# VH-VL binders against q9zuu9r114to356: the designs that were tried, part 4

Target 1, 243 residues: q9zuu9r114to356
Amino acid sequence: IAWKDLTVTMKGKRKYSDKVVKSSNGYAFPGTMTVIMGPAKSGKSTLLRALAGRLPPSAKMYGEVFVNGSKSHMPYGSYGFVERETQLIGSLTVREFLYYSALLQLPGFLFQKRSVVEDAIQAMSLSDYANKLIGGHCYMKGLRSGERRRVSIARELVMRPHILFIDEPLYHLDSVSALLMMVTLKKLASMGCTLVFTIYQSSTEVFGLFDRICLLSNGNTLFFGETLACLQHFSNAGFPCPI
Below, E stands for the ipSAE of ESMFold2; O stands for the ipSAE of OpenDDE; V2 stands for 0.75 times the mean of E and O plus 0.25 times the DockQ between their complexes.

## First folded at step 1 (VH-VL)

Design n6 (framework fv_nisevokitug)
Fold by ESMFold2-Fast, scan of step 1:
Structure n6 (fold): chain C 243 residues (1-243), chain A 121 residues (1-121), chain B 108 residues (1-108)
Amino acid sequence: as target 1 above (243 residues)
Amino acid sequence: QVQLVQSGAEVKKPGSSVKVSCKASGGTFSDYAISWVRQAPGQGLEWMGGIIPIFGTANYAQKFQGRVTITADESTSTAYMELSSLRSEDTAVYYCARDLGYESGWYFDYWGQGTLVTVSS
Amino acid sequence: SYELTQPPSVSVAPGQTARITCGANNIGSKSVHWYQQKAGQAPVLVVSDDSDRPSGIPERISGSNSGNTATLTISRVEAGDEADYYCQVWDSSSDHYVFGTGTKVTVL
């Protein structure tokens, strides 16, 4: 996936349109992790949604998104998108939730759907939680935030997408859970999934796992390229790399 | 540092074709695109098309669609632009340029020295 | 067919400021890039992404872009600034790089 001169405007505080993303250029290679990083209101979530074709009706997009060398809308099921805050069904176990997701989304026979569900459970390191209630409601105890986040991603994996967009996979995770999440996503990318996701902040250990980074500030791209090149770029300019 | 070196000047008759080469040195050829821009004597710059290695595709300006073919050979770090059915108005200096559209923006940071193509009888 | 309109020529005295405009509908929503071309030479990028200056370009050269007009400003003009200047954008609606009509800057 690649994008060129991607500009997104939304209804602003004044009567004219507010540019949320300004002339963004970038690409994500198959099987790699590309991260869009920036502070709150940098436009990172808007850029992610623009790439996934999920902008709200109030938004207007300029520029082009290319998949496999051509301009195209991604067909239903060819990519996955995981929201920053996902609603799960707390009364179901992890396995039950994923089975129902597969039944609603996948064609084919039950034995094929079971296989896909088990693969998703293993891919997201959920085997020990497969028969546990999701929970997560105010008064219902169940999975902790890290496990719930992995279930949200596993739900999209049952469609076996080639491209997976994730809005803040580390949102509300402690440092150990965040590292496990990133290691899990790195392994998923190595299996052929193209990952594009947003991050507000990261540790040094997590930062080292990214293949490419797009640094965004107030809609502007400060840097796009390989993670190591980002460190060198800002070091040479006399500034630390933004996290 | 990136440097683009183009083939030498050519004189062609109307109806013939010309193939101009552009050899890149420095940097990684596959990490960027190469665009072709021409300039008729005393006139402005006109984009003809470019090749985008990461897409595996070439993009052409509508005006030249069907007459121009842009190719690249990564083993020699060389891009080519072939223009067929030449007319007198195709007399121009043809430039190759590094196209950063997938990285830092939709612009050309390094240019070849230019190749003069003269179409005359 | 998106078109970038520039004045055909600008005359400026040494030490003064030259301003070259690039006009188009809603050009402020696009990134504008500027090239300098001296006689008999290839173009050279002097401003990228509205206002960024490439390595080796004097700080006297700056750019801005808002509304329907982008502007290249050359302060404290020197004889060596005499050249043709072109603005350039990518037009996503036509999948086309668009160059301005060009402005010849003469230092008299």
Scores: ipSAE 0.000, ipTM 0.400, lowest interface PAE 18.7, mean pLDDT 78

Design t1 (framework fv_tiragolumab; at its last look DockQ between E and O 0.66; V2 from the best seeds 0.00; counts 0 for: pae E 10.0 > 2)
Fold by OpenDDE, look of step 2:
Structure t1 (fold): chain C 243 residues (1-243), chain A 127 residues (1-127), chain B 113 residues (1-113)
Amino acid sequence: as target 1 above (243 residues)
Amino acid sequence: EVQLQQSGPGLVKPSQTLSLTCAISGDSVSSNSAAWNWIRQSPSRGLEWLGKTYYRSKWYNDYAVSVKGRITINPDTSKNQFSLQLNSVTPEDTAVFYCARDLFYDFWSGYYSFDYWGQGTLVTVSS
Amino acid sequence: DIVMTQSPDSLAVSLGERATINCKSSQSVLYSSNNKNYLAWYQQKPGQPPNLLIYWASTRESGVPDRFSGSGSGTDFTLTISSLQAEDVAVYYCQQYYSSPFTFGPGTKVEIK
């Protein structure tokens, strides 16, 4: 996936006037992890949604998004998008939830729904939790936030997408859960899935797992490139890397 | 190289149970990258997929509706083989039976078609 | 169930000439997520099991001669033998593995004219 001169404006009361993303350029290679990093209201989520074609009606996008050289062509099932906050069904086990998701999302004629569910469970390191109730607000016990987040991602994986967009996969995760998440996603990427996700900030250890970084601030791209080059870029400028 | 060797009787009386075994070499019956199938062939019905067994963190069985309720496919990990049982057979069940493997291609594609086959076993249902 | 059909039922072709077999599925076997056609071709000789020739509609199985090729997408598929050889006399089957149950075509008998 690649984007060129991408600008996103939000509709005000009368007209589109607020630029949330300003002339952003970047790309993500197949089987790699590209992170969009920035502070709150930096435009990172908006950029992610723009790339995924998930902008709200109140937004207008300028520029171009390319998927495999084609302009904004992502057929059904070819990509997944995981929201920051997702709704799970607490009364179901992980396996049941994913199976029902598969039933709803996959074409009715596809044969391998059960195996797809198992693959998703394994891919997201949820094997030990496959038979566990998801739980939720009304349940005394359930999955922890990290597992719940992985279940949300697994739900998208039942479609076997080649590109996966994840909005803040590390949201409200402790350091251990965050690292596990990133290691899990790294494995997924190594299998050939292209991952693009947003992060507010990360530890040095987590940062090292990224292949490329798009650093945003107030809608501006401060840096885009290889993760290691980012460190060097700011170091050469006499500034600490804003990670 | 993967090889499938079939064994079992070629004659079964009506209402009895057809039983065949397929021994696997060069692969594992519990492989996460393979599924193990039974297919039959007759002049009247052509090639007909009957069902399969496969291991994906647990054992699964998929059966064709046409034989569902009469068919059982069981893996035997100790002998690295899998079997076919077809109950209440009739002359219409007369066919050449094949065991076959379908292989997991990749995460995005899943299992593809049957790359290795047994030698086939003619099973005749007759009094 | 997805019903597979083939045409012609039988085909007589001179040695060295092109043989073309058509296969149709009652429903599309193209998966939009990966853009792959879940369609295979088999060659079966008397007394032998089917031998896989083509999978994903157009990918040759290892060891299959270059004269065999598969084409098509969606519901219409074609197996082509560019130059028929004596050893190619057999019955050819198409098969979909998109949906359960997996279903085969009725077969096309290829003979030498």
Scores: ipSAE 0.507, ipTM 0.817, lowest interface PAE 1.3, mean pLDDT 92
Fold by ESMFold2-Fast, scan of step 1:
Formats: structure tokens, sequence, C-alpha cells
Structure t1 (fold): chain C 243 residues (1-243), chain A 127 residues (1-127), chain B 113 residues (1-113)
């Protein structure tokens, strides 16, 4: 995936149009983790949604997005998108939820749907939780936030998307769950997935796992490039890299 | 290199159980990246996939409808092999039986097809 | 079940000439999410098991000569041997691995003219 001069405006019926993302340029390669980083309201989620073709009707997009060398996007469903907050069905087990997702999304009986579900469970490190209830209701104990987040990502994986967009994969996770999530995502990338996700802030060690970074502030790109080049860029300017 | 070596009797009487074994070298029967298949070939049916066994978090089996209810495919982790049992055989089950691996390429692409095959075992069902 | 058909049943081609084999599936074997066709081609010589030539309709298996090529998408597929050699005399089978049960075509026998 690559984009050029990508600008996104948001407008209510009575409001002036606000430029939320301003002339963004970038690319993400198969098998790599590209992170869009910045503070709240920097345009991270809007850029992510623009790349995934999931902007709301009130948004207008300018510029070009190229997928697999073509100006045309892949058909809908060729990539996955994981929301920052996801609705899950608490009365189902992890395996049941993923199997029903596969039944609903996959036409016919593709790839032995049980195998696809088991592959998604393994890819997201959910084997120990596969038979547990998702839960999340008052009085109903179930999965913790970290496990629920991985289930949300696993749901998209049953379609075997080549590109996976994730909005804030570490949202509401403790430090241990966040580390497991990052290790899991790095393993997904190593299996050939193109990962593009947003993050507010990370530790130096977690930052080192990223292949590319796009730093945003108030819709403007402060930096785009390889993670090590980001460290070099800010060191040369006499500042530590924003982490 | 991966090798599949088949063994079992070449003659089975009608109504008895046909039993074949496929020994694996160069890979593990419990490998998460592989599935282990039985395929038969006869003049009347051509190449016919019978079923497979594979390990993910637990063992799974998938069987073709044409033999479902008569077939069992079982792994043996200690001997690194897997077997085929086909019950209540008839002369129409006479075929060359092959074991074969289908390989999980990566999560995004799934499997590519049967890359290694056993040598084949002719099983004749007659009195 | 997905039914596979092949044409012709047999094909006689002179050495060095192009051989073309067609395969048709009763329903699409194109997976829209990854844009891959789950279609394989095998070569079988007498007394031997089938040998994988092509997977995902057009990807050549390691060690397979570049005179073998696969093309097509959806329901219609072609295996081409650009310059037939004596060692290519065999029966060729297409196979779908889009959905269970996996199914094979009836085969096309390639002979020297």
Amino acid sequence: as target 1 above (243 residues)
Amino acid sequence: EVQLQQSGPGLVKPSQTLSLTCAISGDSVSSNSAAWNWIRQSPSRGLEWLGKTYYRSKWYNDYAVSVKGRITINPDTSKNQFSLQLNSVTPEDTAVFYCARDLFYDFWSGYYSFDYWGQGTLVTVSS
Amino acid sequence: DIVMTQSPDSLAVSLGERATINCKSSQSVLYSSNNKNYLAWYQQKPGQPPNLLIYWASTRESGVPDRFSGSGSGTDFTLTISSLQAEDVAVYYCQQYYSSPFTFGPGTKVEIK
C-alpha cells in the first residue's frame, strides 16, 4: 500500500470544513509493521480510516491511494479493519464467536472453516482461551481486556486479509498485555501480513519493533520513514525521539 | 528432505477392514504447518481425496462424504506416522492408495496443495 | 462438491511444439480476500504418484521447468507446456483446494505425435 498527497476534510452541514489530515505521503510493505503515531486529535484514526476506505459520509478525501501497484483499491473484504472499541458476543466462547464470524463472512465452505478458525486462534495467541466464554456482562466473568482485543483482531483474520488496519491495538491494555499484543502483531507481520495501526505512545523497546513510523501532529506529518531513521532525525536536531 | 513411506497389506477380503500406514521423515506429524492426507486412484473414480488429519491446538479430522462413516485417519506421534482404516470394503474399493502432505504456506495465503506423496500401495479387494 | 472437468481427454503434440490443457470448475475457486485461485496442476507418469507442478493457478513449484505455466482465473484455467519434451509424456490433472472435499479433474493424457 502507498499514498500520495492524501488530505482528509471533515464537515458538518453548518461547519466550515476542517482539514484533519494534511497532504500525507507514505507507504507500507508486505510483511511489515507501519505505525501511525501521535497525540490525541493528531489525525491518526482519520488517516487509518482513509487508507482502509472507511471514512464517514461527512468526510472528503483528496490525493491517491495505491494498493498492489494499482490506483484501484482491492475489493471490499481484501483487507481487515479493527475498531478501537469492538462489540463482542459475551454468551459465546471464543471458538464459537470466530466460527460464526467465518460462517457469516466466508461464502461456501472455504478452507475447512474449522481450520481457518483454529489458525486465527493460534495467530492471536488465544489457544488457552478458545473454549472460554467471552463474557463482559454485569455478573458474567469472562475474558479480560487484552484477550478481548485479540479476539477482535482474530475475527478479522478469518477472512485472511493481506492488509490489516488496527485502530489503537494497545487501547486499555496493561503493560504485560500490551507486550503480548506487540509480540503477536510482529509474528503476524512475519507471516506475510501488512500491518498498519495507530498508537498514542510507546516504550523505547516497543518502538524498536516497528518497521516504519508516521508521526502526526495536528494533521501534519512530522516524520515518515524507517524507525531507526526517526531516531536519527530527532538526534540530529538535538532532541530525543518522541516515544 | 520430506519422505512418506507407505506400508500395509495389498490384499483385503470383502467386508473386512483395509488398513494402511504412512511413515513420515523430515517433518513431524504434529507440525502446525502441515496436514496429512489419504488419496486413492482407480479407473472408475480417478483421483479421489478421502480425508486428512492435522494438529493445531488439538487433532482434527476431515473426511470425504463418499467414505464418511467407514473411514478413520489417525496420527501416531510416537512413531511419527498416520494410518488409514476403511471398514466394510467391497471390490469397488480396489485402488492405488497414496498418502500426501498439504503444506500451510502462511496464514494469509493458506495452504498450497499436495507437495509430497507416498510411493502408493495397490490394494485389491477380492475373495 | 466442486466438479472439475478437463479438455481434451488426450492430446498428441510433436516434440518442441506447444501443448495446451484446459480445466473448468463448476464454481469459482477465486478467493476474493487474497485474490488467489486455489487451483493446482499435477503430472503423473506410469507407476509414479502425481507430482505437483503449479499451485495458486500460476505459481510454479520449486524445481519445475519454466516451460510449464499456468493461467486463468475463477472457473477457467489452462496449463501450457511451451516446448514439449519426451519426458513430459504423462497424464496431467487439475485440482481445486478452494473447499472440501478437494476434487481432481479426470486427467488429460499428453502423447508424442
Scores: ipSAE 0.012, ipTM 0.559, lowest interface PAE 8.8, mean pLDDT 82
Fold by ESMFold2, look of step 2:
Structure t1 (fold): chain C 243 residues (1-243), chain A 127 residues (1-127), chain B 113 residues (1-113)
Amino acid sequence: as target 1 above (243 residues)
Amino acid sequence: EVQLQQSGPGLVKPSQTLSLTCAISGDSVSSNSAAWNWIRQSPSRGLEWLGKTYYRSKWYNDYAVSVKGRITINPDTSKNQFSLQLNSVTPEDTAVFYCARDLFYDFWSGYYSFDYWGQGTLVTVSS
Amino acid sequence: DIVMTQSPDSLAVSLGERATINCKSSQSVLYSSNNKNYLAWYQQKPGQPPNLLIYWASTRESGVPDRFSGSGSGTDFTLTISSLQAEDVAVYYCQQYYSSPFTFGPGTKVEIK
């Protein structure tokens, strides 16, 4: 996926912030992790949704988005998109929840659907939790926030996406859970899934796992490139990397 | 190279149980990427899928509605084979029976249909 | 169940000439999300099990000669043998693997004139 001169405006704005994303350029290589990083109101979630073709009706997109060299928008059914908050069914086990998603969504026989589910469980490091109830309501023992987040991502993996967009994968995670999530996502990328996700803030340990960074501030792309180049770029200019 | 070798009797009396075995070489019956199928072929019905067995964290069986209640497919990991039991057979069950493998590769590579077949066993149901 | 039909029931073709076999499914076997047709073609010679020729409607299995080609999408599919050879005398089956149960066409017998 690549984008060039991508601008997004919000309908009805009357202030100097009318453009939410301003002439952004970037790309994500197959099988890599590309992170869109920035503070609140930097435009990172808007950019993510623009790339995925998920902009709300109040938004307009200008510029170009390319998928595998072809100029196109990301159609809804060709990728996975994980919202910041995901509704889980606490009365189901992890395996059951993923299996019912596969039954409703995928072609093939039960063998193929079960195989997709088992691969998603392994990919998200959920093997030890697969037979546990998701829980969390009516006094049921439940999964911790990190496991619940991994289940929400695994649900999208069941659709067998080649590109997975994740809005704030670290949302409400403590530092240990956040590190484990990023290690898991790095492993997922190495298995062939192209990941593009947003992050509000990052620890030093988590930062080292990113392949490529798109740094936004007030809709402007301050940097796009490999993680190591990001550190060198800002250090050479006399500004610490804002991460 | 995967090879499937069938064995079992070719003649079964009506109302009795048809029993066949398929031995696997070059793969494991418990493979996380394979399912092991039985398919029959007759002039009246053509090629007809009967059922499969496979392992995904536990053993599963899926059976065709047309034979559900009469069919059992069992894996045998110690012998690396799987079997077909079809109860209460009638002359209408006369067919060439095949075992066959199908594969699942991964999320993105997908899956395809039956790539390896056994040699076939003609089973005649007659008094 | 998805019903598979084939035409013609039998076909006689001179050596070196083109043979064309049609297959039709009662509903689409195209999964629009990945743009793949879940259709396979098999060759069966007398006394032998079926042999996989083509999957995804148009992708040749390893070891299948270039003279075999598949085409079509959705509900209508074609197997073409561009230059018939003596060893190509067989019955050819199409098969859908889009939904359970996986079903086969009735077969098309190809003979030398």
Scores: ipSAE 0.033, ipTM 0.574, lowest interface PAE 7.9, mean pLDDT 79
ESMFold2 (binder alone), look of step 2: mean pLDDT 91; pTM 0.938
ESMFold2, look of step 5: ipSAE 0.006; ipTM 0.528
ESMFold2 (binder alone), look of step 5: mean pLDDT 91; pTM 0.938
OpenDDE, look of step 5: ipSAE 0.471; ipTM 0.805

Design t12 (framework fv_tiragolumab)
Fold by ESMFold2-Fast, scan of step 1:
Structure t12 (fold): chain C 243 residues (1-243), chain A 127 residues (1-127), chain B 113 residues (1-113)
Amino acid sequence: as target 1 above (243 residues)
Amino acid sequence: EVQLQQSGPGLVKPSQTLSLTCAISGDSVSSNSAAWNWIRQSPSRGLEWLGKTYYRSKWYNDYAVSVKGRITINPDTSKNQFSLQLNSVTPEDTAVFYCARVYDFWSGYSEDYFDYWGQGTLVTVSS
Amino acid sequence: DIVMTQSPDSLAVSLGERATINCKSSQSVLYSSNNKNYLAWYQQKPGQPPNLLIYWASTRESGVPDRFSGSGSGTDFTLTISSLQAEDVAVYYCQQYYSSPFTFGPGTKVEIK
């Protein structure tokens, strides 16, 4: 996936429009992790949604997005998109929830649906939780936030997407859970999945796992490139990269 | 460049086990994006998919119902190959057997079409 | 099981002329959620294994000449060879991968007239 001069405007107060993402340029290679990083309201979620073709009706997009070398609009459902907060069905087990997702989204392969569910469970390190109830309301204990987040990602993996967009994969995770999540996503990328996700901020350990960074502030791209190059860029400018 | 090279005996007696091997070069049998298939071709049944083995965090096997219970498809990671065993053969199992690759690069599409094929092995089941 | 049917059984075409091969599936192989047809075409020359020509009903495999094209949706599909060459003498097979077991058509033999 690649994008050029990508600008997103949202309908503002009355008759004007505000530019939320301003002339963004970037790319994500197959099998790598590209992170869009920035503070709240930097435009990172809007850029992610623009790349995934999931902008709200009030938004307008200018510029070009290329998929597999073609100027293209990504059809909804040809990729995976994981919301920052996902509704899960607490009365189902992890395996039941993923099998239900497979039944709704895949062609009618009885035996193949079974294997893709088990594959998604193992890919997201959920084997020990596969038969446990998801839970998630105050009256029913179930999975913790890190496990629930992995179930949300596993749901999209059932479709075996080539590109997976994740809005804040570390949202509401403690440091240990966040590191495990990133190691899991790094393994997923090594299996051929192209990962593009947003992060508000990261620890030093987590930052080192990224392949590429798009650093946004107030809709503007401050940097796009390799993780090491980002550190050198800000160091050479006379201040350290704020992560 | 991917190549599949088949080997195994071309003559099997009725009621015995048919055994074939497919050696892989240019790809890994444990590739997370590949599935390794056996397909046979006969005048009476045409092209018939028999089953596949593939690695996705663990090994899986899928078999066609028509041969399920008689068939085993096994990978051998040390030799980068996979094999077919078909038990209790009858003259109706006489066919040219092909190994073939499916390549599904984490797409949302289930790409079960065959992009590389072995040379084929004629197996005759006769007394 | 999805049953695949091809017509005609055999086709004789003069060099440089158009060859048209039809394939029908017993049920739709169009998946509405992604709007893709789970249909492939193969060419088998005498003494050789099948060779992939087209996947997703109309996407040409790398290295396949542009005289080969696929069309159709749902249950009815067509393989077209716009200008038949001598090396195109072969049997052509359609295959569905919508549901297991994956099934092939009986083949259409293309010969020079």
Scores: ipSAE 0.000, ipTM 0.443, lowest interface PAE 14.9, mean pLDDT 80

Design t4 (framework fv_tiragolumab)
Fold by ESMFold2-Fast, scan of step 1:
Structure t4 (fold): chain C 243 residues (1-243), chain A 131 residues (1-131), chain B 113 residues (1-113)
Amino acid sequence: as target 1 above (243 residues)
Amino acid sequence: EVQLQQSGPGLVKPSQTLSLTCAISGDSVSSNSAAWNWIRQSPSRGLEWLGKTYYRSKWYNDYAVSVKGRITINPDTSKNQFSLQLNSVTPEDTAVFYCARGSPEELFYEEYLSGLYFDYWGQGTLVTVSS
Amino acid sequence: DIVMTQSPDSLAVSLGERATINCKSSQSVLYSSNNKNYLAWYQQKPGQPPNLLIYWASTRESGVPDRFSGSGSGTDFTLTISSLQAEDVAVYYCQQYYSSPFTFGPGTKVEIK
């Protein structure tokens, strides 16, 4: 996926500014992890949603988005989007929930849908949790936040998307759970999925796993390129990389 | 200007459901730049944020962990209002309940990760939980 | 959860004198990448809801008199009323919005001596 001169405008309440993303240029290569990073109000979630075609009605987008050289018309099932919090069915097990999702969203025979579900479970490191209740229903304790996020991502994987957009995959995760999530996503990308996701903050360990960084501040792109190039860019400019 | 007007019962028995409504004027409950919150105030716990509802292509809700599982905050676009339902109340839930508008200076999703401050408040409703 | 504390619990100040209220958060509410503090201040008078005074630690809400100012960074914040007036008798609360759930301080009551 690639984007050129992408600008997003939205009404600001107390600020006299209608531009949230300002002339963004970038790309994400197939099979890699591209991270949009920046503080709150940097425009990172807006850029992610603009690329995925999921902006709110109050927003207007200018510029171009391309997928494999075609203007941003993605065929059914070609991409997935994972919200920070997703609707899960707490009374179902992980396997049941994913199978239900496959039944509703995919054509084909039952044995093919079971295969896709098992692939998704394995891809997201959910095998040990496959028969556990999701929970969070009727005061029921269930999966922890890291496991729930992996289930949410797995739900999108049953459609075998070529591009997966994830809004804050590390939100509310401790450093160990965050590292596990990132290792899992790195492995997923290596299997052919193009990942684009947002991160508010990251540790040095997590930062080292990214293929490309789009660093935003107040709607402006401070840097776009390979992770190592980002560190060298700020070093060569006479100040340290602000990660 | 924005104005929030609350209504609901002032006395609720233990184990029952508390139900309050907040009517909005000067803004839309489905405004893409606003979030609609419930906050309570008691001598024992002070000011306590309970949760919010907001519209961004679809409706979302966030709830404080302390009340998660007992609380529901729902919008009503036809009446331009939103409501609070709190199940299985106890005397410890006795408080003045406020509805409030949270509105970020920029994008709501950016603010959602960090939280919101509250620029307009309802008049408050004293709810006493006693037999 | 981020725990907010305020000092003093109550403060008596003469008309025209400075009132200073302190707020402390159990962890930093400063986001280093944008250098912003996710901290607000509210004024509450008896029988009324809280009114927003300050947001982003130091930005005054529209319509709030210049005598109100906020300062501080990270974990330690101050609300200053430079010349106390009769209408400033109220309870003042700080609030963090760095992370959910949003949490408030216990309040500081400001009274005339």
Scores: ipSAE 0.000, ipTM 0.413, lowest interface PAE 16.2, mean pLDDT 79

Design t9 (framework fv_tiragolumab)
Fold by ESMFold2-Fast, scan of step 1:
Structure t9 (fold): chain C 243 residues (1-243), chain A 129 residues (1-129), chain B 113 residues (1-113)
Amino acid sequence: as target 1 above (243 residues)
Amino acid sequence: EVQLQQSGPGLVKPSQTLSLTCAISGDSVSSNSAAWNWIRQSPSRGLEWLGKTYYRSKWYNDYAVSVKGRITINPDTSKNQFSLQLNSVTPEDTAVFYCAREDSLFYEEILTGYYFDYWGQGTLVTVSS
Amino acid sequence: DIVMTQSPDSLAVSLGERATINCKSSQSVLYSSNNKNYLAWYQQKPGQPPNLLIYWASTRESGVPDRFSGSGSGTDFTLTISSLQAEDVAVYYCQQYYSSPFTFGPGTKVEIK
């Protein structure tokens, strides 16, 4: 996935349109973790939604997004999007919740849907929680915030997306839970999933796990850091390389 | 929001060195997604690309053969700018000089240099006695 | 070096009429591996720097009006202005970025008839 001169405007009650994202440029490599980082109202969630094709109707987008060489939309089911806060069903176990998601969203036989659910549970390090109630009701104790966040991500993994967009995977997590989440996501990326997500702020340990960083402030890109390994084979930035 | 602002003298005597500076705002001169170019325009030669500087793990320069050996393009990361030095100028070097950003983007799994998306305002440099 | 040529040298078109500018490269600027034409078009008004209109032969730059379009492949390219407006009076340049040194066409001046 790559994007060029991506600008997003929002129209409110005022006569003027607000530019929320201003001329963003970047890319995410297959199987890597690319993070969009910045303070509240920096435009990071809006950029993430623009890349995922999930902007509200009041928004206008300018510029280009390229997926697999096409300026277009992504096919249904080829990507997943995890909201900052997701509604889970507290009366279901983790396995039951994921299985129902698979029943509603995937074609095929029951044995195939079971294997996809088990794969998602393993990928998100949820094996020890698979038979526990999700909880979250006033009278029910269940999963902690970190485990619930992993369940919401696992729900999207059931559809086996090639690209996964996550809005604030570390939201409401303490530093230890945040590090564990990032290690889990790094493992998921190594298994072939392209991850693009937003973060308000991170610790030094967490920061070191990212492959690429896009730093936003007031809609502007202050920094886009690229993996140096991706550039080691490019001898000149002005040429296609015939061999 | 990216803006390029040029500065430097508009009159240079033959055999002297032409020196121009381009200040960058809204982007970093060491951006891995850009290259920084100098282009001149004259009635006799039209638009002529002179060279560029860019950062990809280390600094690189590319220069047009027509000026190679008397041209230097250098970045200044502390001031977020880049400069042009053209030695031993002649009246035939009289031109409007532009700095320009070359947009470099990952596309089709190739990171390559591209077209010029932002230009400086231009500086007319006259080479005369 | 790749040599770029443009035709015509100048073009007078009535307001609202179609303007067509041709650009030819001395060798192909189509890269077979990515199937992209390394060609851009710029608009220059008196006293101003060139302004990017089109890149990759046919992709319109953000903010450029829909009346501007680019077409062609390999060595022959066309810039079309479907309905000329007064503000379109300018010199138009094609540019190849297939190989160094980057080279520009000599320009086509578009005027109102």
Scores: ipSAE 0.000, ipTM 0.381, lowest interface PAE 22.8, mean pLDDT 78

